# Designs tried in a protein design chat: VH-VL binders against UPF0179 protein Maeo_1037. Part 22

Target 1, 145 residues: UPF0179 protein Maeo_1037, of Methanococcus aeolicus (a6uvu3)
Amino acid sequence: MDKRITLIGSKIAKTGNEFIYCGVLEECSECRFKKICHDGLIVGKRYRIVSVRSAKHPCIAYGDGVKVIEVEPSNNFTILIESKKALEGLTLSHSDIQCNNILCKYYNLCHSEGMPEKYKIMELHEKIKCPKGNSLIKATVSTIN
Key: E = the ipSAE of ESMFold2; O = the ipSAE of OpenDDE; V2 = 0.75 times the mean of E and O plus 0.25 times the DockQ between their complexes.

## First folded at step 10 (VH-VL; framework fv_retifanlimab)

Design k2 (from j5 with heavy chain E104Y, light chain S34I; at its last look DockQ between E and O 0.14; V2 from the best seeds 0.00; counts 0 for: pae E 12.4 > 2, placed apart)
Fold by ESMFold2, look of step 10:
Structure k2 (fold): chain C 145 residues (1-145), chain A 119 residues (1-119), chain B 111 residues (1-111)
Amino acid sequence: as target 1 above (145 residues)
Amino acid sequence: QVQLVQSGAEVKKPGASVKVSCKASGYTFTSYWMNWVRQAPGQGLEWIGIIDPSGGYTWLDQKFKDRVTITVDKSTSTAYMELSSLRSEDTAVYYCARTRDWGYYFDYWGQGTLVTVSS
Amino acid sequence: EIVLTQSPATLSLSPGERATLSCRASQSVDYLGISYMNWFQQKPGQPPKLLIHDASNRATGVPSRFSGSGSGTDFTLTISSLEPEDFAVYFCQQSYETPYTFGGGTKVEIK
């Protein structure tokens, strides 16, 4: 019922992949596909890709173009947390990592929009070496019911 | 009046490189994307790639990925296409052509630059 | 990549006749109600000139005798009454996905 058709970068466009919608970039404000690419998605909300159509379309934000996907909302989030706080099953209150490096490739995982006030750690993944020396680990978290 | 003026004809030997220029006037250079297209003598048209002058991002046909570099100089409103490791089959007229962005049509073309690669 | 096949390769007609040029794409070039197929005219020694964009929209300054139609994979350029200046090669071109591709061309010869 609540499935949506949208566009995402071709490298990410795989069934089962998830992403957090981060809003419209300034470069995209004049993109012919802006309405299709971003309309109907909620900033900060996580979506799961349900299906992928093969046609690749150019888009200013994605150098290898975009593909048409069908998405549905997901309540799981991937974030970076301090390694010493990371135990599966723990419930933590949301706390942004204090880092102003907006150009960091991990910035969106450290400063995820739409984060719940509290979350439960569902799964731990690889450790990340932050350029600023933070000891971080990638984790899948879920909203508290 | 939109105008795209390309550099003059060039003759090159196999293995050399060529850099073709395309100077734009009559419009805001960074508001349109620039494409490169070539046409071998008596043949059809072949798209090479595209650049967004505002951010400098490029996308190339895979067959040119290792040999073509597309750049811009915003201060002179000029786009460049450099093709390296030239072969005789690279002999063609090379055109610049503009679009508003991806998925639009080529509304203005340069006059073409003949590049001849001969032994 | 999308292959465009034009037919016929050569069309020999007299002034005043109707020219019908075909272009078939190897896959659909339609997206959200728009057909991303364009048509160009090229005369010897000149760059291509845009005639039709998005299947059926005439470019600025193009005479009304030129029209485009079609959708999906099958597209047609029609010249309703051929004028002597219409001797040229005509290419279709898709802007649906990169790499953008062109058809092999149809040469319209005036008898």
Scores: ipSAE 0.000, ipTM 0.522, lowest interface PAE 12.4, mean pLDDT 80
Fold by OpenDDE, look of step 10:
Structure k2 (fold): chain C 145 residues (1-145), chain A 119 residues (1-119), chain B 111 residues (1-111)
Amino acid sequence: as target 1 above (145 residues)
Amino acid sequence: QVQLVQSGAEVKKPGASVKVSCKASGYTFTSYWMNWVRQAPGQGLEWIGIIDPSGGYTWLDQKFKDRVTITVDKSTSTAYMELSSLRSEDTAVYYCARTRDWGYYFDYWGQGTLVTVSS
Amino acid sequence: EIVLTQSPATLSLSPGERATLSCRASQSVDYLGISYMNWFQQKPGQPPKLLIHDASNRATGVPSRFSGSGSGTDFTLTISSLEPEDFAVYFCQQSYETPYTFGGGTKVEIK
């Protein structure tokens, strides 16, 4: 199955939240929860929390402790794509928008982390006025398996 | 009050399968994890596995991964442990035991289910 | 897996005497100031009963004569003054990591 169990900071442990798994930290090496926290996740992949347990556990990485959560790989993403490629139903190979302006409010949509290699455009949204003049459109895309 | 009531004793032949049930009451079934532990006659306790009734996630001791299946029925607040390919060495009292969460202690136990495997 | 060794295997005492039971773990069961060692009492024909959790916390309803201590790899269950109903088998159990493991037990029997 694609569901996984892991632990996450209590403050962000909410159903529907998403996160990118970044891997094992050095301070996790001696953690009693290391197995359940890390073994089922893939570095760089985005996960969605589908359930949260009530109990808290201590964690060196999260000062407020962590909660056990059930997660699934995220299958829907909101991103910016080039308008010329924007067609609902079309399958694309992911590539970030070529832009180095990290201060742009659209930067994260242009450089979304945890994206699958290929996705299908499910829905097109509004066009975005790129400060650099790029012709972009907001789209909901889904993972292709 | 919290109660875990297990199914009755079983007598099985080698190679057969057994499915033990553990009906929970007195608490929210999906808010706690359920463990299975066995104890051979006159012997110590051996942890088999754990399940999250809410999501169905299971974690088994490596020794049992090929023969044990732990499941739950949320509608009846019942946990199950099925052990296949039974051997004489599987003769034991099998217990369900509640834990608040992963890594917590076993606070409530079922009364136990004797499973006897003999030819 | 973490191996728990209990000693002695059998402890013969009289009512009113002090019982000291030992449990040694093959590796530390401490994490962030918590020792994940638990103690259970088991009488014939009954399931284990939780006595102590997290090394030193007495479970609800457990008499004050029961106490737990220790950290790291060495843990002790103490019964300050044995009552007739205290003669049973006692198990330590670690909840530090899976697979959860139990000690072999100490039988406290009447002398």
Scores: ipSAE 0.410, ipTM 0.808, lowest interface PAE 1.7, mean pLDDT 94
ESMFold2 (binder alone), look of step 10: mean pLDDT 93; pTM 0.942

Design k3 (from j5 with heavy chain G55T, light chain S34I; at its last look DockQ between E and O 0.02; V2 from the best seeds 0.00; counts 0 for: pae O 14.2 > 2, placed apart)
Fold by OpenDDE, look of step 10:
Structure k3 (fold): chain C 145 residues (1-145), chain A 119 residues (1-119), chain B 111 residues (1-111)
Amino acid sequence: as target 1 above (145 residues)
Amino acid sequence: QVQLVQSGAEVKKPGASVKVSCKASGYTFTSYWMNWVRQAPGQGLEWIGIIDPSTGYTWLDQKFKDRVTITVDKSTSTAYMELSSLRSEDTAVYYCARTRDWGEYFDYWGQGTLVTVSS
Amino acid sequence: EIVLTQSPATLSLSPGERATLSCRASQSVDYLGISYMNWFQQKPGQPPKLLIHDASNRATGVPSRFSGSGSGTDFTLTISSLEPEDFAVYFCQQSYETPYTFGGGTKVEIK
């Protein structure tokens, strides 16, 4: 796949972990590893760690340093979608569930970061009891390019 | 008046399948969800699954995912629960129960269908 | 799954006495002020009958002597004064999340 090499905090540098790349920090502007950390990644995109190398480097952003990792764009996402749109095999344009209850345990599933513009519903899971009464279903979706 | 009328008692051998029906009347069938619940003799209640008759969307307890199929016939306002690979522990009274929506309460129940599994 | 524990398993009382039934959930069943706990009455040979929904709402046709209370993980069904027809098994049930689960039941029997 489209693998990239980058660096990430040692504590979260584990195969299978995912992260959203948020861009260059001010602290990184003069870092000698800036290129390897940032040039190959796209802001707002979710990446999955596919391998971790043993090499560790100091980092001012990560107190415990950073490790070299190989990453690829995440392909599958677990999200909540409106029940009326829930059909396996259907391609949808992503839109967050309209809700401002940041304390809701489902908030991150309703407002998943790093989502592609379009995805295909691969698998439907359980319907979610939304505290605000929204009819939602948990779904596994895959990126459509 | 809302009524849920279930099919009659069944006696089955282990390994066989059983299909229980639940005919609904007195309300718009597709406007409510239908649940299936069972109760072994002298035991508690166990939820099996739920279906939205309007869409056919079904969710089952993980315990039953491989053996239970819940369906509906909108033309006859009838819900079905089919349980395959029957075991002795499947002996129970099976109930259909209406729910207004996901997470809502079971307001109407069928009279129950006894399914006996014995060799 | 959410485990519901009912106590006591059996409650022996006389007509006219107050019955207090407990149901404890392994985790909270509350959403923003709503407790998704229901109570059912079941008599031999009959399906469960809804008594209380959403912790404290009496179902249609249910006598006023039945009341529900509680939130979070602890819920109570109260029968203020037992009538002869109230001797039955009572189940709590959560509709907070799937799989829906029932308590083991409390049998209210005549002393």
Scores: ipSAE 0.000, ipTM 0.568, lowest interface PAE 14.2, mean pLDDT 92
Fold by ESMFold2, look of step 10:
Structure k3 (fold): chain C 145 residues (1-145), chain A 119 residues (1-119), chain B 111 residues (1-111)
Amino acid sequence: as target 1 above (145 residues)
Amino acid sequence: QVQLVQSGAEVKKPGASVKVSCKASGYTFTSYWMNWVRQAPGQGLEWIGIIDPSTGYTWLDQKFKDRVTITVDKSTSTAYMELSSLRSEDTAVYYCARTRDWGEYFDYWGQGTLVTVSS
Amino acid sequence: EIVLTQSPATLSLSPGERATLSCRASQSVDYLGISYMNWFQQKPGQPPKLLIHDASNRATGVPSRFSGSGSGTDFTLTISSLEPEDFAVYFCQQSYETPYTFGGGTKVEIK
């Protein structure tokens, strides 16, 4: 399959966390873990952590060390959408929520960077109490081309 | 108690294949990596490769890459090493040995499996 | 790949004597304060048994007469007072990078 083994900072090594692989760091060029850390990963690709091993290894790039993780490619995002448009399986065109409150704890879910033009709703979650009164629901969506 | 129990001795002809098994018990099979190491008669030890049983991820020494397949069966907690296109110099005792993670030390070894390649 | 050279090839000693075994790596096996050199004991007809990991850490159940030291490229296994069960072959092994490699062994035999 497309599942891969890599290493990531111990503080962010949690099942369900996602990251974007940014390539080999210069300080890792002579690292004993270079091959397993970077083999088979694509620069710019988003990955989701599916399991975490408990052993911590020293790493110059991560001060609290790294852990071995299993990852899979992720095309899924968590966003907020208007509840009236939210039905599992529905394909929608992306439309940002009209809100300029950058201090809102949900801001990044309303204004996700890099969202595609269209997405499919995979799963609906809890309704969110928007400070501005918008009727929003948290959703897992997948990209489509 | 951690145990690694390997399959019995094999006698093979040149050009044949052999598949050695290593059944693990006494620990969570998918929480440790499994390695294969061989020792020719009167010789030192030679690392063949490693597998993560949880994901099936493998890394093989380049000298074996085209002839060795390492696999696992999670339901039976068993690792396998298959060596193809056997030559007389492949005569050796083959060991499974576990490590906690990539880059760790071998803490437990199987009893070894003698593979003899004779014409 | 990293070549490990052990010396001497054979060490002939009596019970109660001190054994000193050397292992030299073709390049440093140190990374961020850890030396990735391990030591194993092997008796005839048996698999290797871990004695020392990461240069100096004694494995569980290994008697205190076994000790490891060294860093970089030069490593030593010391058996402070040989017991009858200690006459065996000893291997060093590096876990610094793949492919993992072993030394050729030092046979400790009765004089």
Scores: ipSAE 0.059, ipTM 0.639, lowest interface PAE 6.9, mean pLDDT 85
ESMFold2 (binder alone), look of step 10: mean pLDDT 94; pTM 0.946

Design k4 (from j5 with heavy chain S31Y G55T; at its last look DockQ between E and O 0.10; V2 from the best seeds 0.00; counts 0 for: pae E 6.5 > 2, placed apart)
Fold by ESMFold2, look of step 10:
Structure k4 (fold): chain C 145 residues (1-145), chain A 119 residues (1-119), chain B 111 residues (1-111)
Amino acid sequence: as target 1 above (145 residues)
Amino acid sequence: QVQLVQSGAEVKKPGASVKVSCKASGYTFTYYWMNWVRQAPGQGLEWIGIIDPSTGYTWLDQKFKDRVTITVDKSTSTAYMELSSLRSEDTAVYYCARTRDWGEYFDYWGQGTLVTVSS
Amino acid sequence: EIVLTQSPATLSLSPGERATLSCRASQSVDYLGSSYMNWFQQKPGQPPKLLIHDASNRATGVPSRFSGSGSGTDFTLTISSLEPEDFAVYFCQQSYETPYTFGGGTKVEIK
């Protein structure tokens, strides 16, 4: 839906890679590609690379050059939330579930890496049965900027 | 042999819209970007905008941003430029022109499409 | 946006003479050792034809009598010995940044 074009260092320009857009670097302020590199990107937002063009272009910020990439926003996550807290449309503060059972099949949904401090519940899905008896529900959430 | 073949001349009234086509052949359409450039009679050239056929991404000169739509049809290897709210100042020959990638030079041009806007 | 100023507006010469066409940009079009200035030829009723890209590189099929030079803001197209087919209008064009812009042209006409 939200397909965008930008340029990124050739070494990290691979389909499937993600990055967080950190804004215009000081070295890029006078770059001939500044507008296309940064137009339409939101500072702090995560993007996924969906295609890479093979041509390299010189860039002062990347010694090995840059490539044109197509990106899409990656701001929705699937996580587990305590059922008592879960209502669509609410904004919650991120808190990891207090459980260190790394063998649990739901471990990664309880301990999402890189989640921001706050998120908004976009959609609730099925409840799951936690092996430790916690009342958890699977949710699609979005980051708040 | 690379060819860019454009649609025929158009005569329009002020306030109307025009849609010019540019059919590409002799190369893989999605490997190159397509640009639109116009030239009023006896005048210089004015760049309008660019599209990447593989993604649909466009960048338009601010002068045209609210009046121009650039699109492609990958199945027919054809680019389109639509200009709305036509004025007499829009009377020009409209060209499509190819670039290998963003920021590169125009290597091939279409034959041009004359658009005449008269009351 | 980058304004390109060409001079002279008209150059009246005979076949065999040397033509020197100038293009000045309102700001540098150089980046990391390359100059992003291009030159086109246009004959009446025809689309532009690429002659020189990136300041000095002749496009495929362009005769060796055409050469480009310059960097920064100052660029020159030289036709070492004019042939009858060279009487046309010549445009410079920058591909340094969008919006891409063209010079006003230099008409090379037969004296």
Scores: ipSAE 0.075, ipTM 0.643, lowest interface PAE 6.5, mean pLDDT 85
Fold by OpenDDE, look of step 10:
Structure k4 (fold): chain C 145 residues (1-145), chain A 119 residues (1-119), chain B 111 residues (1-111)
Amino acid sequence: as target 1 above (145 residues)
Amino acid sequence: QVQLVQSGAEVKKPGASVKVSCKASGYTFTYYWMNWVRQAPGQGLEWIGIIDPSTGYTWLDQKFKDRVTITVDKSTSTAYMELSSLRSEDTAVYYCARTRDWGEYFDYWGQGTLVTVSS
Amino acid sequence: EIVLTQSPATLSLSPGERATLSCRASQSVDYLGSSYMNWFQQKPGQPPKLLIHDASNRATGVPSRFSGSGSGTDFTLTISSLEPEDFAVYFCQQSYETPYTFGGGTKVEIK
């Protein structure tokens, strides 16, 4: 896939971890590593770390420094979808579950960041007992292209 | 001190399965990856696969993808390697080896587990 | 996969002599200023022991007579003055990418 090199905090620099790239921080503006950290990434996209290298660099944003990583755009996501839409193999346009309870333990699954506009449901998991009574099911979805 | 203690020698028939264990101690089990490497008698070393104990994420050499399963038990700080459909050429000493992360070096090794496959 | 070729296959030397072991990789194992080549020592009936990591870094507890050098595709392990306990098999190993691969080994034996 389209691998990119970037840097990320040492504590979270682990193969398999994912992150949402949020763009250039103010403290990064004059950083000598700005190019490697930011030029190859797209704001709002979720990336998966595919490899971690030993080299570390100092970073103002990450107190423990950053490590060199290789990343790929995430193509698989675990999310909650409405049960009525839950069909393996089905292509859907992404939409967040309409809920404003940010304290819910499922909030991030209902409002997953970095999602593609369209995805295919690859696998259905367990139904989720939504505190608000929504009929939801956990699903693994993949980017179409 | 860091220690990796593996299970004892195994003798298996062709077609059988073997599961080797590697108990880790002296460090935080989930902070390091665990590799499996084997060495046939008088031969070189062959990397089998790697697992992240914290997530269970595994990556195997293509050669072993259909026959090897690597798992961990976080509660006992133990890594496992199961090899199925054993063949005579699978006869080897199997090692677990710790590494900090992907691309890092193997700093600690288990004592090895001899697996003998014979009819 | 990256193929590592070690030479010579066997090195016969006497205690006190200098040993130079070579490891050549089929492709570069350098990545952003680091060389992901490691060296191991193995004695009969024992697991490999890490000697050098990242081409030139001596592992903890490894005597100063062991040193690693090289970059790209060519790497060298040097034992400045062989001790009796140094006669063993030495493997290079790349951690640049999976599958991780090992060289065929160099046996350092007593002349």
Scores: ipSAE 0.037, ipTM 0.666, lowest interface PAE 2.8, mean pLDDT 92
ESMFold2 (binder alone), look of step 10: mean pLDDT 94; pTM 0.948

Design k5 (from j5 with heavy chain S31Y, light chain D30K; at its last look DockQ between E and O 0.80; V2 from the best seeds 0.00; counts 0 for: pae E 6.5 > 2)
Fold by ESMFold2, look of step 10:
Structure k5 (fold): chain C 145 residues (1-145), chain A 119 residues (1-119), chain B 111 residues (1-111)
Amino acid sequence: as target 1 above (145 residues)
Amino acid sequence: QVQLVQSGAEVKKPGASVKVSCKASGYTFTYYWMNWVRQAPGQGLEWIGIIDPSGGYTWLDQKFKDRVTITVDKSTSTAYMELSSLRSEDTAVYYCARTRDWGEYFDYWGQGTLVTVSS
Amino acid sequence: EIVLTQSPATLSLSPGERATLSCRASQSVKYLGSSYMNWFQQKPGQPPKLLIHDASNRATGVPSRFSGSGSGTDFTLTISSLEPEDFAVYFCQQSYETPYTFGGGTKVEIK
């Protein structure tokens, strides 16, 4: 696996948690952990925590300190796609669902942040009742590099 | 009762390689990180690198990057440091030293391994 | 990389005297209230032994006559009353960032 060591806030440092790496914060420019905290991480890439080391360290970015974690890339997403495009194994170019109903309970599945330009459909799930009448199906997809 | 027991002294020719071992006991091997430090005769202490035994991740001083390999064997709780392309200035006592985590202090040291490089 | 300069190189004293050893870092080793400077004692044929970690914290089993002080760039190891076993070489070492570095040492010897 393509695993890496980094640091994350102690309150969210739990095995199985995922996060999107957003780059180096300006507050971290003189941080003593810079060489380990951001080494080898790709901006915009999703990572899963696979283990957590025991020690807690002070960090300017996390008021309750940080812990050393082992992470791996997470390539799988749950999104909504148009039912007419939904075939397992198919590779699609990402296209946003044209909807600005931010209070919709499916909003985050229609507007999945960090989604790559192309994806492969790994598994299809249930169809959903879209308030706008779109024919959508929930799918697990994976990123393509 | 943490103990770090290193392999015995070695005599090598220039251009050879040496592999020093450090067997840990008295603690859970993968919960702590292992460092390598050397001390040449008449010179100060020089940090070589560190390994996280849980995943095998290493960080080395840049001057050693192309000549040193640090590894572990979790089944025997043993860390290894291999230095290649030996030269006379590599003659030193090589120590393993434990840290709790990244950026922590060295709390326990091995007894040292003398490596002598001579023609 | 952070250079540590120790002074004096040699300190000649008698048992019972106070020893004051200095270590200066080329840049601050302080982060969020802690200074990452450590002190070690080394006797001939032995590995270094941790005395003080993080500037002022005495390691387990280290006698109370050893104390560390300082912050940022300037650090001091004090031995309040020298015992016969304290005549050795003392190193400072920073754990602030890699590569971790050591000072050149101060030899405390019998006058």
Scores: ipSAE 0.118, ipTM 0.673, lowest interface PAE 6.5, mean pLDDT 85
Fold by OpenDDE, look of step 10:
Structure k5 (fold): chain C 145 residues (1-145), chain A 119 residues (1-119), chain B 111 residues (1-111)
Amino acid sequence: as target 1 above (145 residues)
Amino acid sequence: QVQLVQSGAEVKKPGASVKVSCKASGYTFTYYWMNWVRQAPGQGLEWIGIIDPSGGYTWLDQKFKDRVTITVDKSTSTAYMELSSLRSEDTAVYYCARTRDWGEYFDYWGQGTLVTVSS
Amino acid sequence: EIVLTQSPATLSLSPGERATLSCRASQSVKYLGSSYMNWFQQKPGQPPKLLIHDASNRATGVPSRFSGSGSGTDFTLTISSLEPEDFAVYFCQQSYETPYTFGGGTKVEIK
């Protein structure tokens, strides 16, 4: 089963929101919620919130508390890919765009976290004018398998 | 009002399986967790497991992981507990009990279902 | 698992007397200021009835003569003045972590 139960900060606990699971924090080691919060998630993976429970629980990591949420792995991603590889229906192995400009507004699209190893290009969007001259295009991609 | 109504008493032979139902009413079924607890005659209470009716996520006591299956039918607001490979030691009253959320208290209980396992 | 030890096993008292029931946990059930200990009353042929949740909160409809106290590992259920209907078995239960566990119970019987 792909769906999981976990906890997340109350302020970001909204259906449709996505997050990347970063693993267990040191302060979580003695937490009574450790099991339900962490056991079902994979570090580095992006999840989408499917549903949110109403009750709020205290948490050391989240000052406003946390809510129980139902999540599933994200299966759609918006990323930048090289134009030469941009073909709808094509399956690609993921690789970040070679760029060190962390201040670029497209940096996160060029270096998207939580990406699957392989994906299928579902839809091509606009070409992006890369400040470094890279020929890039925005694409919606989906996880394979 | 909140009500949990369980299925009737069962008499089973060793090795058989039993499935107890718990029909919920008076509240939004999918917003609460359902627990199963049993009590052998004249004995204490033993927690079996918990399920999230919305997603069907279950957590079972290690003792029951191989023999118990907890399920829900959202369309009928009913939770189920199936226990297989029945033994005489499984003779007990089985209760469903509602909790608002993970780690919350059991605020409402079913009336209990007696399961008798005998040769 | 967290083991809950209740004492005494049996408490013989008369109506009007004060009952003090103890529940000790093998480890702390306290987290961020809250103790996740609950108390139930059970009469023969009936399911447990919630009396106290989270150590000291009376459940809805529970008479004021019932009170819960304690924190961490040691908890107490007090019945200030026993009524005839209070003679029953009382269980403590922790909801701190799974598996949820119950104490062995204290039987409050009429002397």
Scores: ipSAE 0.544, ipTM 0.845, lowest interface PAE 1.2, mean pLDDT 94
ESMFold2 (binder alone), look of step 10: mean pLDDT 94; pTM 0.947

